# VHH binders against EKC/KEOPS complex subunit cgi121 (cgi121): the designs that were tried, part 188

Target 1, 174 residues: EKC/KEOPS complex subunit cgi121 (cgi121), of Schizosaccharomyces pombe (q9p7j3)
Amino acid sequence: MILPLFPETQVHVFVYENVSNCAAIHEQLISQNPIYDYAFLDAATILYKKQVYSAIIRALEDRRDEQMKTKTIHSEVILSLSPKTEISSAFRQFSMTKKSKNIVVVKIDSKLTEEEEFERLDKLVEGNRVEFSDEELQKLIDFKVLKKNYKLDPSTLENPLASILSSIALRGYS
Below, E stands for the ipSAE of ESMFold2; O stands for the ipSAE of OpenDDE; V2 stands for 0.75 times the mean of E and O plus 0.25 times the DockQ between their complexes.

## First folded at step 19 (VHH)

Design zh12 (from zg4 with D108Q; framework vhh_7yz9_2; at its last look DockQ between E and O 0.90; V2 from the best seeds 0.81)
Fold by ESMFold2, look of step 19:
Structure zh12 (fold): chain B 174 residues (1-174), chain A 120 residues (1-120)
Amino acid sequence: as target 1 above (174 residues)
Amino acid sequence: QWQLVESGGGLVQAGGSLRLSCTASGFTFSNYRMGWYRQTAGNEREWVALIAKHGRIDYADSVKGRFTISRDNAKNTVYLQMNSLKPEDTAVYYCTARLYDKYGPTEQYWGQGTPVTVSS
């Protein structure tokens, strides 16, 4: 996908369910293996496509404006999902862990088509790819986690999109 | 040889103020995003305040309204004015310089750190 404000930046997003090797992937991320240069998110924290796109846009804006807080654009996506500025909190809340079952995987600055990138990613992830869609994401979300991460009231849990997107867009502003 | 030298750290009472300075040499200071991170024992460094070469400033939530970052390109120096200090501000503060090109960050330099202790 190509975002209007970032026309030279190709991004791909993949969703996997029933991933059996999150612990192995996690070890590769800790060791900073460049083959694993993606953002690996716990799908239990992601309800909407727009949630992911808004975090990607925020990360790209901070890169453009020379205000990245983390080392890589992919780690910046993880920070950008958070309503708070603290890096460690964002990683605890949104990153894939060794115990994750379902994941969302983001590649920024891809030089490949979606299917070519998928072929590469599929060698790394032992799970079932599903469509990156609100329908599939809703099957994988943990609403208790979502409510906690974004401080949502019970009344907003039926359609919390605006609250979540505001949290992502407004982080860091007074 | 590049260098970033922090100064101004020390012991201060809660509610007090400190001004940190970081003087750069060995690179073109005005081309770099400057900033301050801080680190407590056993934890990763967390960003505190960043100032872009063209003036954009970002603050972490924990310091907004209390800390002010500024830069003086003529003196190759970035400052952190720290007011209304709290015990949770106790950390080693690191000056950092980061260079960007059109694809993103390329180089990042770190100072040796200046300890700040805020007593109750």
Scores: ipSAE 0.671, ipTM 0.888, lowest interface PAE 1.5, mean pLDDT 91
Fold by OpenDDE, look of step 19:
Formats: sequence, C-alpha cells, structure tokens
Structure zh12 (fold): chain B 174 residues (1-174), chain A 120 residues (1-120)
Amino acid sequence: as target 1 above (174 residues)
Amino acid sequence: QWQLVESGGGLVQAGGSLRLSCTASGFTFSNYRMGWYRQTAGNEREWVALIAKHGRIDYADSVKGRFTISRDNAKNTVYLQMNSLKPEDTAVYYCTARLYDKYGPTEQYWGQGTPVTVSS
C-alpha cells in the first residue's frame, strides 16, 4: 500500500500464525542477512492495524528528518512501536523472538506488488498467512503483554487504541 | 580521512555538570546529522541526543530536561551540555555522524568515546 503522507514509499504488512521457524529467522536477523530485510514483530504485542501504521509513519518521519535512532528503517519501525525511547527496551517489547509463534512482518520501500513480496517472504517464513486486520490481530494478541508494553490500566482497556496511538505519537515528547 | 574527536569527559559529583565536545574533520560536517550515544560495559549502545542538519533535536527520555545538544557548523563541532548529572549517567559517550539518502543512513562515523563518571 501507499501512505498518503509518503506517496513514494510502498509498504507491505503481512501476518503469520503458527510459525515454526522463528528461531531460525532470528538467527538470520542477528547475522544481518540482507535477504531478511524486514521488520519482524511479535504478533502478541500488536492489537490494531493503526498501531502498526502509526509506527511505520513515525519511522518514515524520522528518516525524512534524518533523525533515525536505529540503523535501518525496519529497526526504526520496531522502535516506533514503543512508548519508550530506549532501543533495547523497544526490541525486547515488540520484536520477534526465538519463542514467537505469531508474527507481523513489515516491508518498507518495496519494489514489488503485495503478492510478489508475499511470494518472496513466504520462502523465509514457515507458517500460515492470515489477513492483516484488527479481527485477526485480536486473535493473536497477548493482553498481558500489551498492558505491560503500554502501561494500560482498567480505565483504558475498554478502548486501548487511543492510549496506544498517543504513546507512539508522544514518545520522547514532554 | 575522517575523524571525530570527543572531549570534556571526566569525573563529576552527582548534581554536577559537564560539557562534551566533538570536533569533526575529513567530511562536510553541515551535511551530517550529529549526535551522542552512550554505552556501559555489558550493555548495548543507546542514543542520548541527536541534532539533524536541518535542526531537529531529539532526546532520550532519560536525559530530557537535563542535557542540551547543539552544533556549530563553522567549527565543525557538536556539543552536549550535561546538567544535573546522575550516577546512572555514568558511561562512555560516543559522538556520531550520519549521512542520509532517501532510503536512510549511508555513512556513519563514530568517535573513540569519552568516559563520564558520576559519583554519588
């Protein structure tokens, strides 16, 4: 898809459930294999599409302003999901781990169609693709993790979207 | 040959102040985003303060309100004024320069680091 504020940047987002090779993918990421040039997120930490898009937009803004904190646009997406400015914390909270079973995969600056990108990614991920939707994400979320990551309380749990988006948008702002 | 040279580190008591400087050479300073990272033994290097070439400034939460980053393009120097220092600010501070294209950073330079120790 194309984001209105960044018309020259094509973005694709994929969701996989029951992934059997997260550990293997993680090793490739540690080794900085360029074939794995994606943002791999733990789906247990993602509740809304808008959460992901907000992080993407934040990362793109950082790149636009030449103010990225991390090394790559994809790592910046991971950071951008966090309400904290600390990189290590963001990665611990939102990045795919060796123990992850369900993942959200983000590709920035794709030159391929969504289907073509999927075919490419499908060679790397051993799992079942599901729709990138709030409905599907809701099935994969760990609310304990979500509450922890965004410090949600009972008053915000009924409609956590606003709190999550605010946390993302206001990170680093007083 | 490019170079980043940090200075100004040292030992200071809690509540004290230090001013770090980083002087660049061997590249067009004004085209680069400048910044400071810090690292403690056994931990990942974390960003502290960044100043883009067009003037956007970002601070890590842990230093916001206490540290101030600035740059002088005429002197090819970036500064970090550190006030109200805390023991947890103890680290080696690294100066960095980043050049960007439309896809992100292309060149990245690092200084050798200057140690800052804040005693209780």
Scores: ipSAE 0.899, ipTM 0.952, lowest interface PAE 0.5, mean pLDDT 96
ESMFold2 (binder alone), look of step 19: mean pLDDT 85; pTM 0.853

Design zh13 (from zg4 with D101E; framework vhh_7yz9_2; at its last look DockQ between E and O 0.95; V2 from the best seeds 0.86)
Fold by ESMFold2, look of step 19:
Structure zh13 (fold): chain B 174 residues (1-174), chain A 120 residues (1-120)
Amino acid sequence: as target 1 above (174 residues)
Amino acid sequence: QWQLVESGGGLVQAGGSLRLSCTASGFTFSNYRMGWYRQTAGNEREWVALIAKHGRIDYADSVKGRFTISRDNAKNTVYLQMNSLKPEDTAVYYCTARLYEKYGPTEDYWGQGTPVTVSS
């Protein structure tokens, strides 16, 4: 897809459900295998497409402004989902773990079409691809985790999207 | 050969202040994003404060309002003024220099670290 503020940057986002090999993928990420250069997110933490897009935009803005906190643009997306500045907390809260069942996968700076990138990714992930849509994400979210990660109280549950997007945008500017 | 040399660490009582310095050589300092990370025992390094070549400054939540980063390109030096220190600020502090090119960072340099201990 094309982000208007970053027209030269090709981004692909995939969603997989019922993933059976998250532990194997996690080992490859720890080993820093370059074939696995994606952001692997736990889908239990993602409710909206805009949540993912906002984190991607924030990561790209920090790259543009030479203020990335992590080593890669993909790890920066994981940090950018967090309302807090701490890297380790962001990874614990949003990154795929060995125990994850459903995942959201982001590729930034792809030179491939969406389907070509999918063909590569599908060799790595043992699960069922579903559409990247609010409808599918809603089926995979854990609302208790979402409320904890963004400290959503009863007043913010009326409009959780706005609270979540504000947390992503305002991190570091308080 | 490049070099990053941190100084100014040590022991200080809670509520006190320290000023860390990091002097660079072997690369064009003004082209690099400079910064400070810290590491507590048993944990990975966490960013503290970053200052871009064009002046943007970011602080971690835990230090905002208490720490101030600055740079002096004429002296090839980045500073971290640490005020109102807390025991939770106890860590090894690492100076870092990062070069960005068209598609992101390409060079990452790290100092050897300077220990800071904040006592009650």
Scores: ipSAE 0.756, ipTM 0.908, lowest interface PAE 1.0, mean pLDDT 92
Fold by OpenDDE, look of step 19:
Structure zh13 (fold): chain B 174 residues (1-174), chain A 120 residues (1-120)
Amino acid sequence: as target 1 above (174 residues)
Amino acid sequence: QWQLVESGGGLVQAGGSLRLSCTASGFTFSNYRMGWYRQTAGNEREWVALIAKHGRIDYADSVKGRFTISRDNAKNTVYLQMNSLKPEDTAVYYCTARLYEKYGPTEDYWGQGTPVTVSS
């Protein structure tokens, strides 16, 4: 996918359910294995496609403006999902953990087609690929986690998208 | 050889002020994003304030309204004015310089750090 505001940047997003090797992937990430140059998100924290894209856009804007807080664009995506500016908090809230079962994987600056990237990623992730859609994400979400991460209350739970996007967009402002 | 040298840290009472300085050498200062991170023992390093070469400034929520970052390209120096200091601001503060290219950062430099202790 090409984002309109970033035409030179190709983005791919994949969703996996029933992943059996998250612990192994996590170890590779800790060791900073370049083969695992993706943003691995816990699907339990993701409810909307727009949530992911908003975070991606925020990260790309930070890169464009040379104001990334983290080391890589993918880690910046993880940070960008959070309403908080703390890196550790963002990773704790949104990043894939050893205990994760369902994940969302983001690739920035891919030189491959979506199918080619999938083939590459499929060698790393032991799980079932599902469609990147609100419908599929809704099946994987943990609403308790979502409410906690974005401090959602009963008044915002009926339509949390606006609150989530606002939290992402306005992070660090006022 | 590049170098980042921090100064200005020390002991201060809560509500007090400090001004940190970081002087750079060995690279084209004006091309780099400058910033400050801080770290406490046993915790990850966290960003505090960043100032891009084109002037965009970002602050962490915990310091917004209290800290001010600035840079003087003529002096190859970045500053962090810290007002209304709190005990939770106690940490080692690190100066950083980052160079960006098309796909993101390509160079990262870090100072040795300057300790800041805020007593109650």
Scores: ipSAE 0.919, ipTM 0.962, lowest interface PAE 0.5, mean pLDDT 96
ESMFold2 (binder alone), look of step 19: mean pLDDT 84; pTM 0.844

Design zh14 (from zg4 with T106S; framework vhh_7yz9_2; at its last look DockQ between E and O 0.95; V2 from the best seeds 0.88)
Fold by ESMFold2, look of step 19:
Structure zh14 (fold): chain B 174 residues (1-174), chain A 120 residues (1-120)
Amino acid sequence: as target 1 above (174 residues)
Amino acid sequence: QWQLVESGGGLVQAGGSLRLSCTASGFTFSNYRMGWYRQTAGNEREWVALIAKHGRIDYADSVKGRFTISRDNAKNTVYLQMNSLKPEDTAVYYCTARLYDKYGPSEDYWGQGTPVTVSS
């Protein structure tokens, strides 16, 4: 996919359920194996497509403005999901862990078509691909986790989209 | 051969102020994003304040309103003015210089660090 403000940047997003090898993937990420150069997110923290795209846009804006806080655009996406500026808390709250069951995987600056990128990724992830859609994401979310991560109160919890997107867009400006 | 030399660290009382400096050589300073990270014992480095070559400034939530980053391209120096210091600001502070290309960081330089201790 091509975002209008970033016409030369190819982005792909995949969703996997029932992933059996998150521990192995996690070890490869710690080792900085370049084959695993993706953002691996815990799907229990993601309710909307727009949540992911807002974080991608924020990461790309910070790259454009030469203000990235982390080393890679993929780690910057993980930070960009957070309402807070701390890197360690963003990773603790949003990244895939060894215990994750379902994941969202983001590739930025892909040189491949979506299908080619999927074939590469499918060799790394032992799980079932599902559509990247609000319908599928709603099946995988943990609402207790979502509420804690974005400090949602009862008035926003029944339709939290605007509150979540504002948290992503306004981090660092308040 | 590049160099980043931090200075200005030391021991201060809570509520006090300290000014860190970082002087660069061996690269075109005005082309780099400059900044400060800090590391507490047992933890990974966290960003504190960043200043882009064209002037955008970002602060971590924990220091906003208390710390001010600035740069002087004529002196190849970046500064961190730290006011209203708290014991939780105790860390080793690292100067960093980062060059970007279209894909992100292409050069990433780090100083040796300057210790700051804030006593209660």
Scores: ipSAE 0.795, ipTM 0.922, lowest interface PAE 0.8, mean pLDDT 92
Fold by OpenDDE, look of step 19:
Structure zh14 (fold): chain B 174 residues (1-174), chain A 120 residues (1-120)
Amino acid sequence: as target 1 above (174 residues)
Amino acid sequence: QWQLVESGGGLVQAGGSLRLSCTASGFTFSNYRMGWYRQTAGNEREWVALIAKHGRIDYADSVKGRFTISRDNAKNTVYLQMNSLKPEDTAVYYCTARLYDKYGPSEDYWGQGTPVTVSS
């Protein structure tokens, strides 16, 4: 996928359910294995495609402006999902954990086709790939976690997209 | 050999002010994003304030409205004016310099850190 504002940057997003080796993946991330150069998100925290894209765009903007807070573009995506500026909080809230079962995986600056990238990633993730869609994400979401992460209340829960996107876009601008 | 040297830390009472300085050498200062992070024992290092080479400034929510970052390219120095200090601001403050390529950070430099203690 190509984002209009970043035509030179190819982005791929994958969704896996029933992942059995999140703990193993997590260990590789801790050790900074370059083969695992992705953003691994807990799907329980993701409700919309636009939520993911918004975070990606925010991260790319930070890179463009040379104002990234984290070490890598993928870690910046994780941070960008959060309404808070704290890195530790963002990772705790949105990143894949050892206990995760369903994950969203983001690859930025891929030189491969989506299918080729999938083949690489499929060797790392032991789970079932599902479509990256709002419908599939809705099946994986934990609304309790979502409400906590974005401080959603009954008035915003009827249409949480606007609140989520605003939280992402306006982080650090309040 | 590159170097980042912080100064200005110390003990201050709550509500007080400090001004940190970081002087760089050994690299083209004007090409780098400069910034400040802070860390307490047992916790991860967190960003505080960043100033890009083109002048964009970002602040962490916890310090916004109280801290001001600035840079003087002629002096190869970045500053952090800290006002209305709180005990929660107690930490070791680290100066950082980051160079970017088209894919992201290509170089990262860190100072040794300067301790800031805010007493209640």
Scores: ipSAE 0.918, ipTM 0.962, lowest interface PAE 0.5, mean pLDDT 96
ESMFold2 (binder alone), look of step 19: mean pLDDT 84; pTM 0.843

Design zh15 (from zg4 with K53R; framework vhh_7yz9_2; at its last look DockQ between E and O 0.95; V2 from the best seeds 0.88)
Fold by OpenDDE, look of step 19:
Structure zh15 (fold): chain B 174 residues (1-174), chain A 120 residues (1-120)
Amino acid sequence: as target 1 above (174 residues)
Amino acid sequence: QWQLVESGGGLVQAGGSLRLSCTASGFTFSNYRMGWYRQTAGNEREWVALIARHGRIDYADSVKGRFTISRDNAKNTVYLQMNSLKPEDTAVYYCTARLYDKYGPTEDYWGQGTPVTVSS
C-alpha cells in the first residue's frame, strides 16, 4: 500500500494468528538479524487498522523530519503506537514478545509486491496469515491490554478509536 | 576522526540547574541531528531532547518544560539547559549526532557521556 502523504514509501502490513515461533523470531530481533527487518507487533495490542497506519505515518514523519528516537524506522513504528515517549515502555506495551501468539508485521520501504513480501515473510513466521482488517484484529485484541496501554475508561471504551488516534497523534505534545 | 565531547555534568541539589554542552569535531555538524540521551545502570538508554538540523525540537515527556535543547552550528556545539532538576533525572547523559538519508539514519555518533547526579 502507498500512503498519500508518502507516495514513495511502500508499506505492507500482515497479520498472523497462532504463531508458534515468536520466541525464535524475538531472538533474531535481539540479535538484529537484517532478515527480520520488520516491525513485529503483538496483535493483542492492536484494535484498528487506523491505529497501525497512524503509527506508521507518525514514524515516517519523524524520519522525514530527521527526528527518529529509535534506531530504525520499524522500531520507530513501535514507539509511535505508544502514548508515551519512553522507548522501553513502548516496546513493552506493543512489541511482539516471546509469549505472543498473534502478531502484526509491518514492512516499510519494501521493493516487493504484497505477495512477494508475504512469501518472504512466510519463511520467517510459523503461523496462519489472516486478513489485515478491523474485523480480524478485533478477534485478536486483548481489551485489558488495550485499556492499559491507552488508559481507556468506560466513557471511551465503547468507541476507543478517537482516543487511540489522539494518543498517538499527540504523543509528546502534553 | 569524529569526536563528541560532553561537559557540564556534576552534582546538583533538587530544584537546581545544570547546563550540558557537547562539542563536535570531525564531521559536518550542521548536517546532523543533535540530541541528548540518558541512561541509568541496568536500564536502556532513553532519549531526552533532540534538535534536527532544520530546527525541529522534540522533548521527552519527563523533561518537557524543564529542559531546553539548543545548538550553535558556528561552534559545533549542542546544549542542554536543565532546570528544576529532580532526583529521577540522575543519569549519565550522552550526546548524539545522527545523519539521515531518505530511508533513515546512516550514521550515529555518541559521546562518552557526562554524569548528572541530583540529590534530594
Scores: ipSAE 0.924, ipTM 0.965, lowest interface PAE 0.5, mean pLDDT 96
Fold by ESMFold2, look of step 19:
Structure zh15 (fold): chain B 174 residues (1-174), chain A 120 residues (1-120)
Amino acid sequence: as target 1 above (174 residues)
Amino acid sequence: QWQLVESGGGLVQAGGSLRLSCTASGFTFSNYRMGWYRQTAGNEREWVALIARHGRIDYADSVKGRFTISRDNAKNTVYLQMNSLKPEDTAVYYCTARLYDKYGPTEDYWGQGTPVTVSS
């Protein structure tokens, strides 16, 4: 897909459930294997498509403004999901771990069609692709984790979207 | 042939101030995003303050209101004024210079670090 503010940047987002090889993927990410140059997110932390798009937009804005805090655009997406400025806490809270079961995978600056990128990614991830949709994300979310990560009030849990998006957009300004 | 030379670190009592300087050579300073990261014992390096070539400044939440980053392109120098220092500010502070193209960082230079110790 193409975001209106970034018309030259192709982005793909994939969701996998029942992933059996997160430990192997994690090893490759630690080794900085360029084949694994994606953002691998724990789906237990993601409730909305807009949550992911907002983090992507924030990461791209920081790249455009030459203010990235991390080394790659994909690691910047992980930081951008966080309401806090600390890199290590953002990774602990949002990144796929060896124990993750369901993941959201983001590719930025893709030179491939969605189908071509999927074919490449499907060789790396041992799991079942599901639609990137609010309906599927809702099945994979852990609401206790979501509440903790974004410090949501009990009343906000009825419609947490605005609170989450504000946290992503306003990080560093509060 | 490039260099980043940090200075100004040391021991200071809580509530005190320090000013870090980082002088660059061997590259066109005004084209680079400059910044400071810090690393505490047993932890990963964390960003502290960044100043873009066009003037945008970002601070980590933990230092906002207490630290001020600035740059002097004529002197090839970036500064970090650290006021109201706390023991948790104890770290090795690293100067960084980063060059971007449209896809992100293309050069990423790091100083050797200057230790700062803030005693209670």
Scores: ipSAE 0.798, ipTM 0.920, lowest interface PAE 0.8, mean pLDDT 92
ESMFold2 (binder alone), look of step 19: mean pLDDT 84; pTM 0.840

Design zh16 (from zg4 with G104A; framework vhh_7yz9_2; at its last look DockQ between E and O 0.90; V2 from the best seeds 0.85)
Fold by OpenDDE, look of step 19:
Structure zh16 (fold): chain B 174 residues (1-174), chain A 120 residues (1-120)
Amino acid sequence: as target 1 above (174 residues)
Amino acid sequence: QWQLVESGGGLVQAGGSLRLSCTASGFTFSNYRMGWYRQTAGNEREWVALIAKHGRIDYADSVKGRFTISRDNAKNTVYLQMNSLKPEDTAVYYCTARLYDKYAPTEDYWGQGTPVTVSS
């Protein structure tokens, strides 16, 4: 996918369910294995496609303005999902953990087609690929986690998208 | 050889102020994003304030309204004015310089750090 405001940046997003090797992937990330140059998100924390894209856009804007807080664009995506500015908090809230079962994987600046990237990623992730859609994400979400991460209350739960997007967009503002 | 040298840290009472300075050498200062991170023992390093070469400034929520970052390219120096200091601001503060290309950071430099202790 090409984002309108970033036409030179190709983005791919994949969703996996029933992943059996999250612990192994996590170890590779800790060791900073370049083959695992993706943003690995816990699907339990993701409810909307727009949530992911908003975070990606925020990260790309930070990169464009040379104001990335983290080391890589993918880590910046993880940070950008959070309403908080703390890196540790963002990773704790949104990043894939060793205990994750379902994940969302983001690739920024891919030189490959979506199918080619999938083939590459499929060698790393032992799970079932599902469609990147609100419908599929809704099946994987943990609403308790979502409410906690974005401090959602009964008044915002009827339409949480607006609150989530606002939290992402306005992070660090006032 | 590049170098980042921090100064201005020390002991201060809660509600007090400090001004940190970081002087750079060995690279084209004006091309780099400058910033401050802080770290406490046993915790990850967290960003505090960043100032891009084109002037965009970002603050962490915990310091917004209290800290002010600025830079003087003529002096190759970045500053962090810290007002209304709190005990939770106690940490080692690190100066950082980052160079970007259109795809990613290409260079990262870090100072040795200056300790800031805020007593109750």
Scores: ipSAE 0.905, ipTM 0.953, lowest interface PAE 0.5, mean pLDDT 95
Fold by ESMFold2, look of step 19:
Structure zh16 (fold): chain B 174 residues (1-174), chain A 120 residues (1-120)
Amino acid sequence: as target 1 above (174 residues)
Amino acid sequence: QWQLVESGGGLVQAGGSLRLSCTASGFTFSNYRMGWYRQTAGNEREWVALIAKHGRIDYADSVKGRFTISRDNAKNTVYLQMNSLKPEDTAVYYCTARLYDKYAPTEDYWGQGTPVTVSS
């Protein structure tokens, strides 16, 4: 898709459940294999489509302003999910690990259609693609993890979207 | 050959202040995003403060309100004023310069680091 304020930037987001090879993918990410140049997120941390898009927008804004904190736009998306500015904690909390079961995968600056990008990604991920939708994400979320990552109390946990989006948008301004 | 030379580190008691400076040569300083990262033993480098070529400044949560970054393009120097220092600020502090070309980051330069130790 194309975000309105970033018309030159094509973004694709994919969701996989029951992924059997997260350890192998993790090894490739550590090795900085360029074939794996995506943001691989643990789906247990993602409840909403808007959560992902807000992090993408924040990362693109920081790139536009020449204030990226990490090396790549994909690592910047991972940082941008976090309410905190620390890079290592953002990766610990949101990035896919070798123990992950379900993942959300983001590609920024794609030169391919969604279908073409999917065909490439599907060769790398051993799992079942599901729709990137709030309905599917809700099946994969771990609410204990979500609560911890965004410091949600009972009142915000009933409708956490605004609190989560505020955390992403306001990181560094609070 | 480019160069980033840091100075101003040392030992200080909690509550004290230090001023770090980093003088650049071998590239057009005014075109670069400048900044400071720090690294504690056994951990990855973490960003501390960044200052864009046109003046936008970002601070990490852990230092906001206590540290101030500034740059002097005429002297090719970036500064970090560190006030109200805490033992948690103990780290090696690295000066960095990054060039962007049409929004893409293309060059990353790093200094040798200057150690800062804050005693309780």
Scores: ipSAE 0.748, ipTM 0.903, lowest interface PAE 1.0, mean pLDDT 92
ESMFold2 (binder alone), look of step 19: mean pLDDT 83; pTM 0.829

